# Ledger of designs, part 14: VH-VL binders against q0aze0

Target 1, 268 residues: q0aze0
Amino acid sequence: MKIILVNNRFKENTEKKAQEIAGQLSALNVEVIIDNGLDEPYAGTVDFIMVLGGDGTMLRAARRYGQRAIPVLGVNMGTVGFLSNIEINELAEYLPLILREEYSLEARMMLEVAVFQQQSLLTRVFCLNELLLRSNSPRMLSFALEISGQKLEPYRGDGLIVSTTTGSTAYSLSAGGPIADPQLDAFIVTPVASHIINKRPLVVSPEREISLHLLEEREAIIGIDGQIKMDFGAENRVLIKRAPHPLLMVNLKAKPFFTSIDRSLQRQ

## First folded at step 7 (VH-VL; framework fv_patritumab)

Design F17
Fold by ESMFold2-Fast, scan of step 7:
Structure F17 (fold): chain C 268 residues (1-268), chain A 121 residues (1-121), chain B 113 residues (1-113)
Amino acid sequence: as target 1 above (268 residues)
Amino acid sequence: QVQLQQWGAGLLKPSETLSLTCAVYGGSFSGYYWSWIRQPPGKGLEWIGEIYHSGSTNYNPSLKSRVTISVETSKNQFSLKLSSVTAADTAVYYCARVGFHEWVPYGMDVWGRGTLVTVSS
Amino acid sequence: DIEMTQSPDSLAVSLGERATINCRSSQSVLYSSNNKNYLAWYQQNPGQPPKLLIYWASTRESGVPDRFSGSGSGTDFTLTISSLQAEDVAVYYCQQYYSTPRTFGQGTKVEIK
């Protein structure tokens, strides 16, 4: 068995804990690759991915490895989050189940985001939560939205979010989007501070293709999962599709979504 | 270690259709553009086209009317068809992967060994 | 289409000496958002497929000897081999991947004097 350990190199004690876990796994004849974000993703085949950290580390792991259809386990390292399944103090208890492959998998849709200039691909990224198109200045954007070739009336406002159901509780929620069951596959299209009163969030089939481009030259940014930022101008176009593979999240213990979100809204 | 294995018939007569297949081993097929490049004897490299694992294609405009690139995702394969061949299509044909450093494309980092295709009457 | 032009077509250099190959694009291949030039260099030995040497104009591919370096930005690019070795006898190609169609230079053959 070969396992990737993904960790956040900047968290206190995370590197030390990753080394401890790697040593324990090696003693059980498990080959371990550590991914602390410094190198390119490991290119070889692996059987399992263990993510040590919070939701941010899981989002990075999903972008790097989510399209390989490999089980991914989130192990919480002390921060509140939705994407981890067990706490670090529980790992020893669950490790025998991991090694015997005695767990269930939950499929979470991902987005494929491609940014073009004319017909040339400039960037392509996969993400678990959302793409955010936003103004990078006090000036509002004018932009075109197409859904599966259907051209909508132009948008005016601060931007737009295209989210997965997993991302429904992230930026989309802050912008007025609905909370969605992550077991559903759907795109959630949420306007950001729209200045047109009839623009509402849309929930559309994950088989749809969504494209965006600016109608005027403005300072705009595309943001991915709150972690990747790229400039977006009038000569650019972005195409958003459902990614070919969902993220396969390991479920070792019950973590009910609805009670978790309800509690989270109370804590805010 | 990602490897590309390519195959297909190397001898064709004018007007026939060239058909080549490339199979991906040892790494992910998904998330990459997969390219076809050709090289006539003693000449330089000519890009034919590319296909994303989803089936979206870009073709060289000079060849677009004759070229079809397709994917068989379940088998981790992609294929090139070039119709109405002439002697000018005689070349070594390569398949290749367009590399990505996380979210930014870079050059073609993995190449097949090449297949010599000869078009002669 | 972006045209790629290399110079010279052929180059003869003594072992241990510096080899320099130039490449010009008809349009800029610099992507301003990430400040990267979408320009690659390949080495092709006789009977083999091309091998990626340099990408983003100046980033050396893993496993490529440090005597190979790339420089330039926008429309003018250079591949330098600081100390030519016998194994470096090959044809070298520049390639842009900024715009579709992807285009290659015509190639530069590097030979030993």
Scores: ipSAE 0.216, ipTM 0.666, lowest interface PAE 5.3, mean pLDDT 88

Design F20
Fold by ESMFold2-Fast, scan of step 7:
Structure F20 (fold): chain C 268 residues (1-268), chain A 121 residues (1-121), chain B 113 residues (1-113)
Amino acid sequence: as target 1 above (268 residues)
Amino acid sequence: QVQLQQWGAGLLKPSETLSLTCAVYGGSFSGYYWSWIRQPPGKGLEWIGEIYHSGSTNYNPSLKSRVTISVETSKNQFSLKLSSVTAADTAVYYCAREAYGDWSPYYFDYWGRGTLVTVSS
Amino acid sequence: DIEMTQSPDSLAVSLGERATINCRSSQSVLYSSNNKNYLAWYQQNPGQPPKLLIYWASTRESGVPDRFSGSGSGTDFTLTISSLQAEDVAVYYCQQYYSTPRTFGQGTKVEIK
């Protein structure tokens, strides 16, 4: 058995804990690869991915490994979040179940984002939460949204979010989008400070393709999961579709989504 | 380590269709883009196109009307078909893996050994 | 399409001496948002496929000797071999992956003088 441990090298105590866990797994004849975010992603075949950290570390792991259809377990290191399943102090209890493959998997849809410069592909990226198009200046954007070739009336405002259901509690929530059950597969399209009356969040089939482009030259950016930022101009267009594979999240312990979000919201 | 093994017919007549296959061993097939690149004898490298394990493709515009890349995920294989060949298509054809990370497109980190294709009358 | 031009076409260098190969792109391959140069260098020995040497203009691939280094930004790039060894006799190619189609330089043949 081969396991990748994903951690944040610069977060206090996570490097030491990753080494301790790697030693424990090696003693059980498990081959361990440590991914601290500084090197290229591990290219070999692995059986399991263990993410040591908060939601941000999980989002990175999802971008790097989510399309490989490998079980991914979130292990919380002290920061409360939505994407971890067990606490670090529970790992020893659950480790025998992991090694015997006695766990269930929850599939979480991902986005495939392709950005074009004129007719050339500039970049493609996968993400778990969302794509954000936003103005990078005080001036509002004018942009076009197409859903499966259907051209909507132009948008005017600060931007737009295209989110997975997992991402419904991230930036989409802050922009007025609905909280969605992450067991559902759907795109949530949430406008950011629209100047056009009746531009409401849309919930659409994940089989649809969404495209965006600017109607006027403006300073804009595309954000991916709050971690990647790209300049976006009138010569660019972005195409968003369902990623080929969902992220396969490991369930060892019941973690009720709705009570977790309710608890989080009351602390605001 | 990741290994790419490739095969296909090496001798063609003008107007025939080139068909090559590449199989991936020792690494994940899923989650990567896989490319075909060719090299005419004594010349440089030309990118033909790529395919994601799901079947999504991008082709070099100069070859798009003649090229089809397909994938067989159950076998960890992808294939190239190039129609209406001419002597200008004589080259060593390589399959390659595009590297994986937070950004895309990427560079090619593993290459097949190459298949010489000769087009002659 | 972005056109890649290398210079020189061939280079003869004595063993242990420095070899430098230049690569110029017709358009910038620096993406300002991530501050990365979408440029790679490959080594090709006779009868072998290309082997990745350097990516992001200056990052050395794992297992590549430290005598190989890459530098440059935007449109002008250099591959340096600080102390040429016999095994370094090969053709070297630069490649941009900034835009589709990916394009390669014409190659630089490195020979022992």
Scores: ipSAE 0.014, ipTM 0.567, lowest interface PAE 7.9, mean pLDDT 87

Design F3
Fold by ESMFold2-Fast, scan of step 7:
Parts: C-alpha cells; structure tokens; sequence
Structure F3 (fold): chain C 268 residues (1-268), chain A 121 residues (1-121), chain B 113 residues (1-113)
C-alpha cells in the first residue's frame, strides 16, 4: 500500500507529527510519500491520501489530487473544521480499517476553472470551495456573467463568488450566500457587495457553464479556495464548469453536517 | 543547502538587452518558482518576475513588455532578458527561490549573490 | 500596487538596546479566508543579498535568533530586535505577498549609536 501524507509545513509541529506517522505507517509495510505543499504533486500511483491538518490543508490536497479518484481522509490536528473526519488521537484506532479498506466514500463536487486571455488558455485549475472574482482597488467592478450562454444584466460591485455546495459554508456564506447540503451538486453564485439592488445569490445546475469577464478595464483578481491568486483584466475571461471527478472523502465515523453548522453559527 | 550562482554581462549601453543566468545547486529545481529581483544603488528592492520549471511565467506589470524569463531544466538554470535598457535599469540583480503554495508565490528564502549591471553611455 | 512604507528611514540604537522598525501597507494584507498576514521581513548586510527573517508577519525563519520578532496585522506591522548585537547593523525591508506585483518597503537602516 502506498499513501500520500499531506501536511502544512507552516503550522507549528505538523512536520514532526507527519514524520512520526510516516514512521508508524512504514513499520506496517506502507510506503509513505510526504507532501508539504512546496514540491510538485506526487506523479505516481497511490492507494490512499491522508491529510493532516485543517480545512486549508484539505483544500490544497483536493486541488492537487482530487481529480485522481483516490480516497482522501481528513485528520484533524487543531480546531475542528468541516472537512476532517477523525481526530489525530483517533488515528491508531482507525488505522486497521484504513488498511483493510473498511470505510465508505462521500463524493464532493469540484469546480474546473479555466482562465483565458483572448482565445488562449492561460491556466486550468480545480478547486473544492470556490472561485472569487474581486476588485484589487477601491473602484468597483463592472462585469458580465453568462450562464450556459444566457447573458445576464451587468453586475456592478466588489465581485462575485462561484461556489460548490461544499464551499457554501466558506466565503460564500460570509457574502450572504445560502447554506447548502454538501451531498447536493450545484453551483452557488453569490454577489460581493453589489451596487445593484436585488442581485441575489443564484443556485444553478452543476451541468451549467459559467463565464465571467470585465466590462471595463479595472484591477481585479481571481481567487481559488482562498489560496491561489491570479491577476484578471478586461482581456481575460474565466470559464467555470463541474470538474470531471468529485473528491472522494473517506467516512470512518458519522459527521452530522447540519448540527455542526448550526453550532458554528451560534458561536460568538 | 540550496545555492544559487549567477552570471552575465555587467556593462551595457542604452537600448541594449540585459542577459543574466542563474544556476541552482544542492536542492530540487522542480516544484519551485524562481524569481529575479533588482536593487538600484542606494535604493530598495523591486520584483521583476518568476518562472516555474515547466516554463510558466509571471512578470511585474511595469516591466512586462521588456522582460523574458526562460528555463533550461536539464541544467537547473533560469535566465533573465530585459530589452531596451536605460540608465534607470542600473542595479544589482538577484535570482531567488520563491517559497509558494500552488500558483501563489510568497516570499524568498534563498538568494544568489547578485550581479551588478551598469547602463551608461 | 500595494505601496509599502517603512519608518524610520534610519535608526541609531546602542548595543543591547531595543530596535523597533515599522511597516505600513497602503491596503490590508490580511486575507480573511485563512486569517494570515502576507508580510515578510528581510535583513540585508552591506555587499550581501537579503536574508529572510520573518514570514506570515510573526513566524521566524529557521536559524533566525529569537531576539528578532514580528508583530502587527492588516496594514501596520513591526519588526523588533530585543537586544541589538553588532552583527544586526544592516538595512531591513518589509515585503507584501498579498497581491501581484510583490512589493517591498524602502528600507530602514539600523546603525550603532
């Protein structure tokens, strides 16, 4: 068995813990590849991906490996997030189940984001939570949104979020978007500080294609999962589609999504 | 540890093209962005641009029309060309390694020694 | 572009005394999604390239003495040298990596009184 162990190098003590776990797995005849985010994604075949850290580390793992249809387990090492399934102190208990492949998988949709300059593809990335278009200056943006060839009235404001259902509790929520069951497949399109009254969040089919471009030359950026930033100008266009493969998340114990989000919204 | 060695022509006339090369030793060339940063005498630092081992580049918008960065992955080298130089391009030029996450370059953890480039007529 | 402004331009401090350098960004470099400040500090000794001291506003690079510390959030940041040593005579630069292009402060020269 070959496992990729994904950790966050910048979080205190994660490197030491990753080495400890790698040693434990090696003692059980498991080959371990450590991915701390600085090297290219491992190009070989693997059987399982174990993510040590919070939601941010899981988002990185999803972008790097989510399209390979490999089981991904989130192991929490700090504040409990939405994307981890077990705690680090529970790993020893669940490790035999992992090695025997005795777990269920939950499919989470992902976005495919393609950024063009004119008709040339500049960048193609995948993400689990969202794409953010935002102004990089005090000036508001004027931009066009198309959904499957249907041209909407122009948007004016600070930007727009195109989110998965998994991303509904991330930046989209802060911008006024709805909370969505992550078991559902849908795009959530949430305006950021719109100057046009009654521009509301949209929930659309994941089979739709979403296209964005600026109507005026402005300084803007495209953000992916809050971790990747790209310059975006009037010469650019972005196309957003459902990614070919969902992220396959490992369930070793039940996670009550609705009670967890309800408790999070009550925190001060 | 990672070491960056750089070289290139140090004296140029206005309108010529600056050419500098940086070679990476002691560490992985793949999986990192590699940057050029300059410092005019007695002034601060200015980021010029970066390149990934695959050849993907990002440039400072103020220099984009004049800058080309390229890689020679078989030699673990990357190079800077800056066209149409003027006296304002006189500076020490550094190559550096970007510490990064995905496509988001961050800060610079290893630097070359620097190459002084003087543009004078 | 995000403009980085340091103060003071020059600072004279006695050996063993505290040195404080300030850095201000023209807009926030705090990213709300991950709650991180995209701010680094460098030390440059005469004739040498810059050396990384601090990243994420307050995290010390491996091998950097603990007398160096970073603090601040959003637009206002501080580099503190708790007890100035002779080898700390250098120019210090802050750098934002929140947006492209990455930009540096103009530098603060630290010298012995």
Amino acid sequence: as target 1 above (268 residues)
Amino acid sequence: QVQLQQWGAGLLKPSETLSLTCAVYGGSFSGYYWSWIRQPPGKGLEWIGEIYHSGSTNYNPSLKSRVTISVETSKNQFSLKLSSVTAADTAVYYCARDRFLEYTPYYFDYWGRGTLVTVSS
Amino acid sequence: DIEMTQSPDSLAVSLGERATINCRSSQSVLYSSNNKNYLAWYQQNPGQPPKLLIYWASTRESGVPDRFSGSGSGTDFTLTISSLQAEDVAVYYCQQYYSTPRTFGQGTKVEIK
Scores: ipSAE 0.005, ipTM 0.410, lowest interface PAE 10.4, mean pLDDT 86

Design F7
Fold by ESMFold2-Fast, scan of step 7:
Structure F7 (fold): chain C 268 residues (1-268), chain A 121 residues (1-121), chain B 113 residues (1-113)
Amino acid sequence: as target 1 above (268 residues)
Amino acid sequence: QVQLQQWGAGLLKPSETLSLTCAVYGGSFSGYYWSWIRQPPGKGLEWIGEIYHSGSTNYNPSLKSRVTISVETSKNQFSLKLSSVTAADTAVYYCAREKFGEWSPYYFDYWGRGTLVTVSS
Amino acid sequence: DIEMTQSPDSLAVSLGERATINCRSSQSVLYSSNNKNYLAWYQQNPGQPPKLLIYWASTRESGVPDRFSGSGSGTDFTLTISSLQAEDVAVYYCQQYYSTPRTFGQGTKVEIK
């Protein structure tokens, strides 16, 4: 068995813990690859991915490995989040189940984001939560949204979020988007501070292609999962599609999504 | 470690269709873009196109009207079809894996052995 | 399309001596958002497929000897072989993967003097 341990190199405590866990797994004849985020993703075949950290570390793991159809387990080390399944102090209890491959999987859709300059593809990125288009200056944006070839009336405002259902509780929620069952596959399109009345969040089929471009010269950025920032100008176009594979999230214990979000909203 | 094995017809007449297949062994087929790249005798490398294991394709614009790349995911295979060949299509054809990662497009980390295709008039 | 130009077309180097190959892109292959140069180098021995040596302009692929190094940024790149060995006789290609279509240099043939 070969396992990737994903941790955050820039948080010293998590790196030390990753080394400890790697030593324990190696003693059980498990080959361990540590991915702390600096280098390229591990290219070899692996059986399991264990993410040590919070939701941010899971988002990075999803971008690096989510398209490979490998089970991914979130192990919480600190902050409360939605993407971890067990706590670090529970790992010893669940390790025998992991090693015997005795767990269930939840499929979570991902986005494929392709950024073009005119007709040239500049980059493709996969993500678990969302793409954010926003102004990078005090001026509001004017931009075009196209859904599967259907051109909508222009948008005016601070930007737009295209989210997965997993991302419905992230930036989309803050911008007024709906809370979605992560078991559903859908794009959620949420305007950010729209100046046009009746520009409401849209819930659309994950089989649709979403295209965005600026209608006026403005300084804008594309944000991916709140972690990647890309400049976006009037010569750029972004194409958003359902990624070819969902992230396969390991479920070792009940994940009470609705009670968890309800509790979070009560705290305000 | 990954091995790419390729095969197909090596001798064609003008106007025929080139067909080559590449099979992937020793590594994951899923999660990668797979490319075809050709090299005319005594010349450099030319990228033909790529396919994701799900079937999504991108082609070199210079060849787009004649090229089709397809996958057989159950067999870990992908194939190149190039229609209306001429002597200018004479080349060694390589299949290759595009490195998977956060950013794309990427470089090519594994290559097939190459198949010489000769178009004789 | 981004045009890749290598120089020289060929060079002859004595065993144990340094070889340098230059590659120039018609536009920058540095992506400001991630600060990466989308540039790779390949080695091709006669009758063999290309083999990846360097990616992100300066990162050496696993298993590639230390004598190979890449440098440069933006439009100007160099592949250096610090001490040429007999097995290094090959054609070397630079490749940009900044934009589609991916494009390669015309190649530089390295021969023993």
Scores: ipSAE 0.056, ipTM 0.633, lowest interface PAE 5.8, mean pLDDT 87

Design F8
Fold by ESMFold2-Fast, scan of step 7:
Structure F8 (fold): chain C 268 residues (1-268), chain A 121 residues (1-121), chain B 113 residues (1-113)
Amino acid sequence: as target 1 above (268 residues)
Amino acid sequence: QVQLQQWGAGLLKPSETLSLTCAVYGGSFSGYYWSWIRQPPGKGLEWIGEIYHSGSTNYNPSLKSRVTISVETSKNQFSLKLSSVTAADTAVYYCAREGIVEWSPYGMDVWGRGTLVTVSS
Amino acid sequence: DIEMTQSPDSLAVSLGERATINCRSSQSVLYSSNNKNYLAWYQQNPGQPPKLLIYWASTRESGVPDRFSGSGSGTDFTLTISSLQAEDVAVYYCQQYYSTPRTFGQGTKVEIK
């Protein structure tokens, strides 16, 4: 068995913890690859991915490895989040189940985001939560939205979010989007401070292709999962599609989505 | 390791249509741009065009009126058709994959062996 | 279209000596959002397809010997072979993948003196 340990070396002594866990796994005849985010993703075959950290570390792991159809377990270290399944102090209890592959998997859809300049692919990224198009200045944007070739009336405002159902509780929620069951596959298209009263969030089929481009020369950016920023100008176009593979999240411990989101909303 | 196998008729008369196919083995067909590139004898490389598994294409403007690239996703294949050939189209034709890692393209990392196409009257 | 120009067209280098090939793009191929130059170098041995050597201007492809290195940013790029070996006799091409159409330099033929 080969396991990737994904950590963030700059948070809560996680590098030391990753080394400790790698030692424990090696003692059990498990080969361990440590990914601290500084090297290219491991290219070989892997049986399991263990993410040590919070939601941010899981989002990074999803971008690097989510398309490989490998089980991914979120192990929380300190901060409470939505994407972890167990706490670090519970790992010893659950390790035998992991090694025997005695767990269930939950598939979470991902987005494929491709940015073009003059028909040339500049970047393609996979993400778990959302793409955000926003102005990089106090001036609002004027932009075109197309859904599967259907051209909508122009948008005018601060931007737009295209979210997965997993991302429905992230930035899309803050912008007025609905809370979606992560078991559903759908895009949620949420305007950010639209100047047009009738522009409402849309829930569309994950088989749709969404494209965005600016109608006026403005400084804009595209944000991915709140972690990656890309320049976006009038010469650029972005295409958003359902990624070929969902992220396979490991369930070792029941973590009820609806009671968790209800509690989160009450605590602000 | 990903391997590209290419085939097609190598001898053509002027005005005919060139047809070449490339099959992908040992790796994922989806998620990559697949290109055709040609090289006339003793000359440099010229990019013809590319296709994504969805069927989305980009073509070299110099060849756009004559070129069609298509995919057969169920067979992990993509094909090149170049119409109205002339002697200037005599070249070795290569299929290739443009690599991508994390979120950045990184060049043509896998190439087919090449097919010599000769156009003669 | 982004034009790629290489220099020299050919060079002869003694075994064990340094070979340097230059490549210039008519437009910057640096993508500012990820700070990567969308510039690759290929080696083509007689009768074979091109082989990727260097990508993002300076990153060596897996399996490529340490004697090959790439440098440069924006519009001016260099491929260096620190100690030329007999198997390095080939034509070398630079290529941009910042814009479509993808474009190659005209090639540099490397020969033994």
Scores: ipSAE 0.177, ipTM 0.669, lowest interface PAE 5.4, mean pLDDT 89

Design F9
Fold by ESMFold2-Fast, scan of step 7:
Structure F9 (fold): chain C 268 residues (1-268), chain A 121 residues (1-121), chain B 113 residues (1-113)
Amino acid sequence: as target 1 above (268 residues)
Amino acid sequence: QVQLQQWGAGLLKPSETLSLTCAVYGGSFSGYYWSWIRQPPGKGLEWIGEIYHSGSTNYNPSLKSRVTISVETSKNQFSLKLSSVTAADTAVYYCARGGFDYWSPHAFDIWGRGTLVTVSS
Amino acid sequence: DIEMTQSPDSLAVSLGERATINCRSSQSVLYSSNNKNYLAWYQQNPGQPPKLLIYWASTRESGVPDRFSGSGSGTDFTLTISSLQAEDVAVYYCQQYYSTPRTFGQGTKVEIK
């Protein structure tokens, strides 16, 4: 058995704990590859991915490995999040179940995001939560949204979010989008501070292709899962599709979505 | 450890369609871009196109009207079809592995052995 | 399209001496968001497929000897072989992966003097 152990090198306690866990797994005849985010993703075949950290570390792991159809377990290292399944102090209890493959998998859709400059592909990335198009200045953007070849009336505002259902509780929620059941596969298209009052969030089929481009030269940014930022100008276009593979999240214990989100929101 | 095995017809007549297949062994097929690159005898390398395991493609504009790359994910294979061949298409054709995400270079780290394709009457 | 130009077209170097190959891109291949140059170098021996030597302009591929190094940023790049060995006689290609189409330099043939 070969496991990738994903951690955040910039968190001191996480690095030390990752090394401890790697030692424990090696003692059980498990080969461990450590990914601390600074080097390229491991290119070989692995059986399991264990993510040590909060939601941010899970988002990075999903972008790096989510398309390989490998089970991914989120292990929380302090800050409570939505993407972890067990706590670090529970790992010893659940490790035998992991090694025996006695767990269920929950599929979470991902986005495939391609950014072009004219017809040249600048980058292609995958993400679990969302793509954000936003103004990088006090000026509102004017931009075009196209859904499967259907051209919508122009948008004016601070930007737009294209989210997965998993991302419905992230930036899309802050921008006024709906809370979606992560068991549903859908794109959620949420305007950010739209100047047009009747521009509402859209929930569309995950089989749709979504295209965005600026109608006027403006300073804008494309954001991916809140972690990657790219300049976006009038010469750019972004194409968003359903990623080929969902992220396969490991369930070792029940974590009811609706009661968890309700409890989280009540604290704020 | 990861190996690419390629095969297909090596001798074609002008106007025929070139068909080559590449199979991936010893590593993950999913999550990668897979490319076709050709090299005419005594000349340099020309990228033909790439395909992601989902079927999403990018093609060299100079060949776009004649080229189709496809995947058979169940077999870990991808294929090249180049229509209306001429003597100018005579080359060694390579399949190669590209990148997989934002962190990955789309440099070609694994190559097939090459297939010499000769177009003659 | 990004055009890649190498110099020289051919190079004769004595065993143990330094070989330097230059590559110029028609536009920058530095991506500001991650501060990486989308440039690779390959070695090709007669009758064999190209072998990846360097990616991200300066990162050596696993298993590649330390005598190979890449440098440069933006539009001007260099591959250096610090002490030429007999097995280094080959054609070398630079390649950009900043955008599609992926493009290669025309190649530099390295021979023993």
Scores: ipSAE 0.000, ipTM 0.399, lowest interface PAE 17.5, mean pLDDT 86

## First folded at step 13 (VH-VL; framework fv_oberotatug)

Design BB29
Fold by ESMFold2-Fast, scan of step 13:
Structure BB29 (fold): chain C 268 residues (1-268), chain A 123 residues (1-123), chain B 107 residues (1-107)
Amino acid sequence: as target 1 above (268 residues)
Amino acid sequence: EVQLVESGGGLVKPGGSLRLSCAASGFTFSNAWMSWVRQAPGKGLEWVGRIKSKIDGGTTDYAAPVQGRFTISRDDSKNTLYLQMNSLKTEDTAVYYCTTHPRYGDFLAFDIWGQGTLVTVSS
Amino acid sequence: DVQMTQSPSSLSASVGDRVTITCRASQSISRYLSWYQQRPGKAPNLLIYKASNLESGVPSRFSGSGSGTDFTLTISTLQPEDFATYYCQQSYDRPWTFGQGTKVEIK
């Protein structure tokens, strides 16, 4: 059995714990590959991915490995979030169940984001939460939104979010988007500080293609899961569609989504 | 109302075959992991095997005494679980229960049970 | 295989009594243990899962405790309907195994 152990390189405690866990797994004849974010994603075959950290570390793991149909377990190490299933101090208890595949899988849709410069593909990335188009200056953006070939009236404002249902509780929520059951497959399209009074969030089929481009040259960026930032100008366009494979998340214990979000909202 | 109903039990000679069915109602069968558990007359409970939901891989696992002789399958469109029993032995005589368990590791417990069906293997 | 041993094999108690049944695993099973009740001629009923979690619909007089190798089922105030055989079961390692059973007789 081969396991990728994903950790946060900026937290010394998580690096020490990752090495400790890798030693424990090796003693059980499990081959361990450590991914601390410094190198390219591991290209070989693996049976399981264990993510040590918070939601941010899980988002990175999903972008790197989410399209490979490999079970991914989030193990929380401090900061409470939505994407972990167990706590680090519970890992020893659950390890035998992990090794014997005594767990359920939950499929979470992902986005495929392709950014073009004119007709040339600049980059293709996958993400679990959202793509954000936003102004990088005090000036409002003017941009075109096209859904499956249907051109909407131009948008004016600070930007737009295209989110998965998993991402509905991330930046889309802050921008006024709805809370969505992550078991549903849908795109949530949420305007950011729209100057047009009647621009509402849209919930659309995950089979649709979404295209964005600027109508005037402005300083703008594309953000992916709040972790990747790319410059975006009038010569660029972005195409968003459902990724070919969902992220397969491991459940070792029930985690009620709606009570978790209610608890979070009461604190904010 | 949540219910499991086993059928197909009876008398069979050693070396024979028998197929048990378990009809499920009142819950989302397609999401359930299903097991067969047997109980010989006057004895305790013995796990026979299980099948996972299709979303969790649809894999099967068996206890050593039945491995290679018994096959567990499911038909989600009919909400039905099956146990195909081949090369039956006198030691297979028991009441056979179908049972569910939740999909989460914390809840690896048999939470819903049928009434059982008796299989007697004798000459 | 993980072997499960229950004690006592049988006991007699009066309505209102506190009843304790123990279960020992041949190796550490963390908290992956369930308790079942089986009345004569009936199918088993789940009482407790993961050592101490009460199943929905089960009376609060039932409680479970333990971890590792030693586990206990307690019935705080025995009722007439509690006449039954009780089984522990480990779900730590396949094949899943049950204890021999403990028969509770009402005096």
Scores: ipSAE 0.615, ipTM 0.816, lowest interface PAE 1.6, mean pLDDT 90

